VHH binders against Protein HEAT-INDUCED TAS1 TARGET 1 (HTT1). Designs and how they scored, part 14

Target 1, 277 residues: Protein HEAT-INDUCED TAS1 TARGET 1 (HTT1), of Arabidopsis thaliana (Mouse-ear cress) (q8lfw5)
Amino acid sequence: MESLLECFAITDGKCHPDCLKANNEQEDYDACQSAALVAVSLISSARVIFKIDSKYTEYSPQYLVDNVGKEEVEGEMDQPSCQYTVGNLLSYLVENVWTKKEVRQREMDQQRREFTVKDCFEFAFKKGLPRNGHWAHVGCIFPVPPFACQIPRVPMKGEVIEAANVSEALKLGMQQPAAARLHLFSPEFDLVGEGIYDGPSGNETRYVGLRDVLMVEAEKIKGETVFTVQICYKKKTSFVKVSTRSMILPLNGDDESQVTEPACLLVDFCIPRFSIN

## First folded at step 23 (VHH)

Design aa4 (from w01 with G55D)
Fold by ESMFold2, fold request of step 24:
Structure aa4 (fold): chain B 277 residues (1-277), chain A 119 residues (1-119)
Amino acid sequence: as target 1 above (277 residues)
Amino acid sequence: EVKLVESGGGLVQPGGSLRLSCAASGFTFSDYRMGWYRQTPGKQRDLVAGIYTGDSTTYGDSVKGRFTISRDNTKNTVYLQMNSLKPEDTAVYYCAAFRYTYPNWEDYWGQGTQVTVSS
């Protein structure tokens, strides 16, 4: 198995230059890419923390972006077009990437916009994940190539553990980082600096949306629990202290997205819990 | 060298109290979150109580209201006050220290102290 993995690693870096350029020029927030990045970070962390991996191992977020939400297809592994060969790779790149990369990227973004970190964990426990080096050299290809079934995947067994409230979230985050989603308001979030982000502060507040975050620390400040989260926003990764007070949030958008009951700025806490043995 | 030393375990009657201590050395104590975990034979360690660097606390469901975790950063020591002890609290209790700086994770464990609750 190592010789096969070394073969894939040797072909690393053969991604078409237009594919790399298209990925670098993507400027809009991509909820699916955000969820996938958070999910693989937590999976990598948990696997080393609980000694399933002997060292920190990076798994492919692009594999999640490409595959979460797709139906299973029976019996395609043995087809000649499913073989990972230079010829099949080149044919796939010519037909799918070099000819119409921008149009297909837009279509795939629309098609894959609706999955979460929890969905990524569930997918990983069901299907396993390839290591980042093994998928990365084809990972700039948004349509799944037919030979993808031959790429080795690390099997993963476990379950998603969720927290219903702040007290339970504190338990989840004790031994490992936890995923959550943060309600962002402008300009309040842009102005938080080193202070505590406590959400909207007036009627001129604009709701930006939900963003995936990593909960990494907690403290009690003046009787209130405050989480420290790691967030990537406007292409900047930072650590922000976030209030956990329940409040009415002035959300915009669809009726199902609007919250009329008290809610916290941080929601949807979850971790991957791996099975022992 | 990092060292966590538990003390205060022993035999106690149901309904009684014990106070566990964990003396820490070899690291900047205030940078680490601290926890107490317990293990019965043949089972995995369960969280009993945790205290984050900024003093937020969390407790396992079976001990909430009966146990209290605290820390003294001037003495590099974390404590577990155990009140209203029950026979099911019988276990080896471990002190743990954690620090997370993405992607680095540090965890240190003591050797444990036995707590036995019986008549």
Scores: ipSAE 0.679, ipTM 0.876, lowest interface PAE 1.2, mean pLDDT 78
Fold by OpenDDE, fold request of step 24:
Structure aa4 (fold): chain B 277 residues (1-277), chain A 119 residues (1-119)
Amino acid sequence: as target 1 above (277 residues)
Amino acid sequence: EVKLVESGGGLVQPGGSLRLSCAASGFTFSDYRMGWYRQTPGKQRDLVAGIYTGDSTTYGDSVKGRFTISRDNTKNTVYLQMNSLKPEDTAVYYCAAFRYTYPNWEDYWGQGTQVTVSS
């Protein structure tokens, strides 16, 4: 079954040219994709540290992108159209792959979904996660097949632990990577190199937005706690040192995460904590 | 072979002090964050103190201000200075080493040393 699933899984280089093109044209992952990528990474790491998995196992970020925030459909698995059959597969291919569509439903759905790493963790604990090789690649523009609900998921039991500040984050991040969100400003972030990212520094600064990151290390520099974070920005993964002393004043926006109080560049720390029997 | 060997534990009166040491071998000590954890029977293992590779420190709430973690990379040793000890500090204390190198996470644990605070 796994081999079959792997064969039918859409991965980079194996997906439809239109999908590949779309992905190549995408400069950066969107918020959902970013969150999902961070989430599965942390989940995998946590599972290793808790000795649930013997090694780092790649779980599907796209599964999260496809499912987080969606309403549960009762009896979905029992629907004829949701059965994993050759007929259903062919139907799907005819309708979605072999027929060129200007607008892909999956892409539209992804644009409408807003969720955080925390949401991803919670969802994973509720529904489990399929292996990455059993699901579509990140950024796949094709709709989720109805029979995708039949794809095996690895069950996960645990809870999300949050840290409200840097001090708490240091504790949480001690024995496993932690998720955070980074306020990204350009060109400061682009120019940081091996230095310390300390946010906006000039009149030409532009707020890019919040990016999900992995907190992977901390150090004390001149009395300041500096986090090393792993970030995927413009589809490039890098490690960046981030100041925790630098504060920004979030502008009132429609984002519920925006506070009127000064905020650290890194916010919304959380980890997946697995239950161990 | 990776080894973490704790020492310095024992029996102490309330208000007393102990200094735990953990000697590490078998890995590049400076690349790892080090931590002290404690555990009592039937309970989960809790973070007492942690020191990251760059000497950033963190402490459990119950020990903050009383305990101090430090490291000497030249000696491959992490220390826990425990002052103003309380009966509730009684536990087995474990030394731990952690490193994250994408995609790998490494953790090593000592065998633990008993700390008993009792009048």
Scores: ipSAE 0.855, ipTM 0.949, lowest interface PAE 0.5, mean pLDDT 90
Fold by ESMFold2, fold request of step 24:
Order: sequence, then C-alpha cells, then structure tokens
Structure aa4 (fold): chain B 277 residues (1-277), chain A 119 residues (1-119)
Amino acid sequence: as target 1 above (277 residues)
Amino acid sequence: EVKLVESGGGLVQPGGSLRLSCAASGFTFSDYRMGWYRQTPGKQRDLVAGIYTGDSTTYGDSVKGRFTISRDNTKNTVYLQMNSLKPEDTAVYYCAAFRYTYPNWEDYWGQGTQVTVSS
C-alpha cells in the first residue's frame, strides 16, 4: 500500500479533473482550511524548535479539515470496507473519483465543520497527524473514504498553552510563533497598508469576522504594544501591525451585553507545547 | 558562523546587582528578537527576559520589577540588568536569538554564563 500511496504523493495535487476544477473555484476564505493550515505550520515549527523532529516535517492540513470535530462510529474500523487495502482504495476511486457524482459538492458542504486552531492542536494531541503526502490525495475527494482512519499517523503528545492578555501573549511568542484570531473590519483592514490596524473607525464599517493569524513580532509604539501578525486574506499573505488597545467592538449580533463588553482586536492566543520524552 | 557570547556572570551577595552582556555576530542583529534564559541542573530552561525587534519586552514572573532587558543595535549587544538578586536566581544564564521567516524559525544560543547568589 505504501507503493500506491507514494505514487499518488509523487503526483501531488493531480487528481480527477472535477477535483481540479472545484479547487480552482473554491471561495477565498474557508475557516476550517485556515485553522488547519495555521495549526500544522505551528506544529511543524514547534516540533523542530524543541527537537522532537530532527528536521522540518510537513503534516497534513487536509487531514485536520477532514476529521476535526467528527464523532467516531463504534465498530466502523472492523468492517472489511473500512480496511486500508489496495482493493478498497481502488473501489473508492472507481466509485467516487473516476466517475462524476451529482451530489458531491452538497456532501462536501454538509460535512464542513467550523473549528479553531486550538481544536486542531487538541485533535493532533489525541489522534496524531499523517505526514503531508500520505493524506493529501485521498482527502482531495469527498466523501472521505471509509478506510481513511487507518492511514498511518505520527503520534503527538502535548498540551495547548493559552494566553489571557497581551503580557502573557508576549511570553508565548518569544521562542516560537503563536496562533491568534483577529477581528476583521472592512474597509479598515483593506486600507491599513504599512500602518497600524486599529479596527473600526466609523459608520461605514462592516464586521467581516475572525481570521486566524500568526503572531510573529511585537514592538512598542508610544508606550503601547503593537503585534505584527501574518495573515492570509483574499488569497494574499501579508504582515500587518495590529493595535492591542481594548475597545468596544461593533460585532454582528446586537446582544446588549455583548455591545458593552470591551475586547481586543486579537484574541485566542495559543501555542502547542509538546511533551519531551 | 553565528556566535553569541555571554559575559558579566559571577558570584554576588543577596541584594546585589549584576549586568550581563551578550555580544552577537554572524547575523543581522536588528532582525532578531533577543532573550535571556536560565537553567538550574535537572530543569528546563526558563525565560528570564525577552526583547522583540521593536523593543517590546517580556519578563518571567519571578524577575519582573527586578530585571531589565535592553538592546543596543549599534553594538550588536543585548543586556540584562539584574537587581535585588536572590539565591533562587542562581543559574546558568543563556543568551538566545530568534527570527521567524515564514515558514522557518531560526534559533541561536550562547554557551551560558554562571550567576551565583550566595553569602
């Protein structure tokens, strides 16, 4: 089975033509894909920084997209159709990849789950992750094959370390990059350029939502901490300076209690911390 | 070719002060955040103080208010001013430099300098 998987890995990204079309037409933002990409990047980095991996090793973000938040079905792994065999792989390919299915896009939408980078870390510590290339081609097509749970995974042990405030976030980000989420407002974020993003500024402000970011640097400007974050937004990766000022944010949902509670533009700081054996 | 050299360690009485220096070479100093870490035998290295490229600082809880980190980019040197020293500050102190360049993380470490606080 390794030979067959290596064949697909060598032709990485080359799938059924309908998969290639769907991938090219995918919308700019997918919250699950965003969280998975940030999570595997930080896992790969932390494992090298703390000498758990001897070299930078890429893990599969698609495995996280396909599996985080899904309930395990008891006994499913014991069925013959769920075994990781050449026959089951070929049957899956004939039924789902080499023949077009009318409902494929609808099933993909129904199976999508919204999860966070923290959820991805917790999943990885519980289930492990396959290396990139062992999963990517199998996970390109939905529905996920029944035997997918038996693809080899690297076990991982550790915990998620969170920061409640800016001071603690600075400690987390000193020795490794940290994950965070950014409250995004339009048009302010689109117009920030090289300046400091300080959130909503007027009546024409629209709340876009939360976006996963990497906290990569910090500086002190006029006595206040400003984080530099790496973000992928509208298919463009950029570095943006973000204010850490606490403020009342006009988020969607006009719950009176929400409107009166101050918040920062950056929230949910966390890192993966691996156990050293 | 990267080199971090700590100096300024030694023996000091409780309540005393020391100033550690770390001279850096082999990289563009202003692009790297710098930190001081300490280690006692049998324990992991702990963050003592860090300074980001834009001069934001962070401190370990046990040294906040007593220690001050600073950097001089013209001398390629980071400093740790240690005041009101206590016996529990006894450790080997390491200088470190870090830079994130997506997707890569760079870390460099010095050989350490001993600080001993005793009467």
Scores: ipSAE 0.689, ipTM 0.879, lowest interface PAE 1.1, mean pLDDT 79
Fold by OpenDDE, fold request of step 24:
Structure aa4 (fold): chain B 277 residues (1-277), chain A 119 residues (1-119)
Amino acid sequence: as target 1 above (277 residues)
Amino acid sequence: EVKLVESGGGLVQPGGSLRLSCAASGFTFSDYRMGWYRQTPGKQRDLVAGIYTGDSTTYGDSVKGRFTISRDNTKNTVYLQMNSLKPEDTAVYYCAAFRYTYPNWEDYWGQGTQVTVSS
């Protein structure tokens, strides 16, 4: 089983021409993938920091994408279809790989699921995570094999800690990287370069949405706390300095009537806190 | 070899002051955020104060307003000025250095220095 899964994982999105095509055609932000990627990165880092892992171990983000938000099925592990057998493997291949399907079930499921980095952490602590090489690559469009439930998971013990504001986030992010969500406005974010992203400016601004980010550093500039965040945007990973100044964010389209309270561009701070043995 | 050496700990009366120093060597000090943590026997290590690479600071709630963290990159040293000390501040204080280099997070810790606040 491991050898098979490793082969898929190593392909990094190229396990099948359909996956390759799907990945190449994907233009839009996938919130689930983003959340999962951020989550596993922080988990891996935290595990090293707290000396649970001796080295940075990659865990499967796709596992989170595939499982977070799904209802638990009692006795799933005991179902004949969930056993790793040659017969089940062949059936899976015939039904999902060798047969062309118009709609890939994984894609449909992913579109219906909205979850956050926090959700990913909670799920990981509850169920554990497989290693990245033991699960399908990120963006794999093939359905999860029924016998995938037999794939070993690394148990994880801990809890999610949240910060309500920038001050608390500074504390949380001190010893380990923290997750946040960034209100992204275009073209301001696109044009920030080496400067400080300070949100919407002018009449041409467009709200893109919330994006998951990693908080990796902080500095004080002119009395203001500025976070350096790692973000994947438009299939590119970058580091961006972000203002934490409270401001009015035009989140709602044309309805000028909604007085929005000032908010920070960065919200929903959280970390995975592992139990220390 | 990475080394963090704490100094300045000792016995002090309630209301007194201490200044801890942590001398760092073996790494590019300016690239690391620095922190002071404290631990008592049987308890977890808690953040006392932290200073990021850009001098942004953070403090534990119990020490806010009394303690001040600062750094001197030219001396590769981080300081903790502790004023208005209380018996509850008694602990082993540890200096720590942290750096994120994608995808890796690095941390280094000192051996700790004992701070005892007692009448």
Scores: ipSAE 0.845, ipTM 0.945, lowest interface PAE 0.5, mean pLDDT 90

Design aa4 (from w01 with G55D)
Fold by ESMFold2, fold request of step 24:
Structure aa4 (fold): chain B 277 residues (1-277), chain A 119 residues (1-119)
Amino acid sequence: as target 1 above (277 residues)
Amino acid sequence: EVKLVESGGGLVQPGGSLRLSCAASGFTFSDYRMGWYRQTPGKQRDLVAGIYTGDSTTYGDSVKGRFTISRDNTKNTVYLQMNSLKPEDTAVYYCAAFRYTYPNWEDYWGQGTQVTVSS
């Protein structure tokens, strides 16, 4: 297997320029890419913190983007063209790399399936994850080679631990970073600066959607917990203080879609907990 | 050199109280969240209490209402007040300090102090 990966060394650390350009120039928020990036970051961190990995090891977010939510078709992986062999590798290279086939738009569109960080953790515990270097080479190449399903994966055993409220979220975040999702409203989020983001505040507020965040710190202000979260928004990583006050959120503007129960701006707190064995 | 030194452990009767302290040195104390963890032989370390840099606190379910964590940034010390102690609280108690500066995670641990609750 190392020999076959060495044959891919011509792509070592480098993807096809059109693939890199397309990924780096995404115009809109991509929920699946966001969830996958957060998930692998937390998996890598937790595995070092709890001494499962001896050093920080990067796992492939692209593998999650390509595979979460997809049902495996029994028997298709056993087709001759799907096997990880020297012959199939050479055929793929001749057909797709050395003739420089154009990236297909439909495969890029398929990368926009919706899944969450929790879904990514559950997938990783079920299927394992390849190291970033292995899958990044193969997954970046468009179209995906038939034998990609046989790339080695690091097995991972564990469970997703969630918090239903602020008090429990504080427990999750003590010894490792925790994931959450933040309800974003415009223009309020863009105007928060170094203050506390309190969500919607007026008639001209617009719901932007949920964004994946990392809970990194907490403080108590006038009896309320305020979380500091790390967020990547509009291609900029920043730290924002977020209120945990319960409120009625005007999601999507439609009365049928509006949450009528009090809700928090931060939801879906979770961490990966790795088990022995 | 980072150093966390626990003190205040010992033998106490059920229903009694103890106060643990952890003196910290070698880092900017106010930048770190602090925690108390405990471990019984053959078991994993469990969170007893935690206090974030902004003084938000959290507690393990079995100690909530009985234990109180606090910190004094001027003395670089974190405390655990343990009231209404039960035999089940018998364990080695560890002080820990954590800081997350993405993507880096820093963790420091003390050597622990024994707490024994027995008649």
Scores: ipSAE 0.703, ipTM 0.887, lowest interface PAE 1.1, mean pLDDT 79
Fold by OpenDDE, look of step 23:
Structure aa4 (fold): chain B 277 residues (1-277), chain A 119 residues (1-119)
Amino acid sequence: as target 1 above (277 residues)
Amino acid sequence: EVKLVESGGGLVQPGGSLRLSCAASGFTFSDYRMGWYRQTPGKQRDLVAGIYTGDSTTYGDSVKGRFTISRDNTKNTVYLQMNSLKPEDTAVYYCAAFRYTYPNWEDYWGQGTQVTVSS
């Protein structure tokens, strides 16, 4: 196992070249990957802030993608297939290395469960996280080997703290980065530049969806709280100022008749809070 | 060297007021959000008030409406005006500076100043 982990570390968790290709060709946005990436970033940051880790540590987002939402199997660790053996490794390679991309994609799709940053935090506190170097890179199309359960995980003790409004979010974000979700509208978000993103502005607007973001700063502009968020959009990471005054009417699903209560552009604020002891 | 020095603490009667100051040095003050925290023996350090780089403010629930945080970037100083003080506000108050430069986080803390509210 140690030798294998060393190999993974050397490759930075990169697996078969096809995985890299697949990752590069993937859709612009994957909600699970996005959530996982935000989660591990905030976890790592929080651990440094609270002096658990001496430096920023890259934990595995793919681990979360692979495991969050899956049913827990009792005694999984005791299963022969879960053991790190040459036999199991060979079997895994024989079965999976030369599998066609389409088959792999289907398998991944079948395992795909929608989850949030909050879910990622909760899972991490329950199961711990492996280091990124000890797991496949995010977007890997290879199935998780049975013996993956033997890969070392860093235990984490803590809880998720949520904010229901902007005021609470300001508190959460004071000492550590916070997660949020941002309602994206096009072309307004694309055109915001260094300005303030304030949502839809006209009849030509299109709703893109919710995206996971990191709240990294706040300021008061003309009496309004404006958050600076880090976002990955169209495969580009950027910082955007977001209005908290602007209200939208989220639609539930495809039914225009299902209108929810007005909401801010930023919603679902949360942080991982680690226990000291 | 980074330094945060608190002042203004002391003994005050219930209903009284204090103004805490924190003088910062050794870093670009305007780039940091500043906060006041308080701690009592055996308990965790809690946020009292915070002011972001853009002067957005936040307050602990127990002090909201009574305390006001402000900053003067020209003086590298953050202030905490504490009005209508209560015995429950008795604690060591710490000044803190934070900066987030993804993915790195910096935090600096003062040595603290004692605030005692007692009749």
Scores: ipSAE 0.833, ipTM 0.943, lowest interface PAE 0.5, mean pLDDT 88

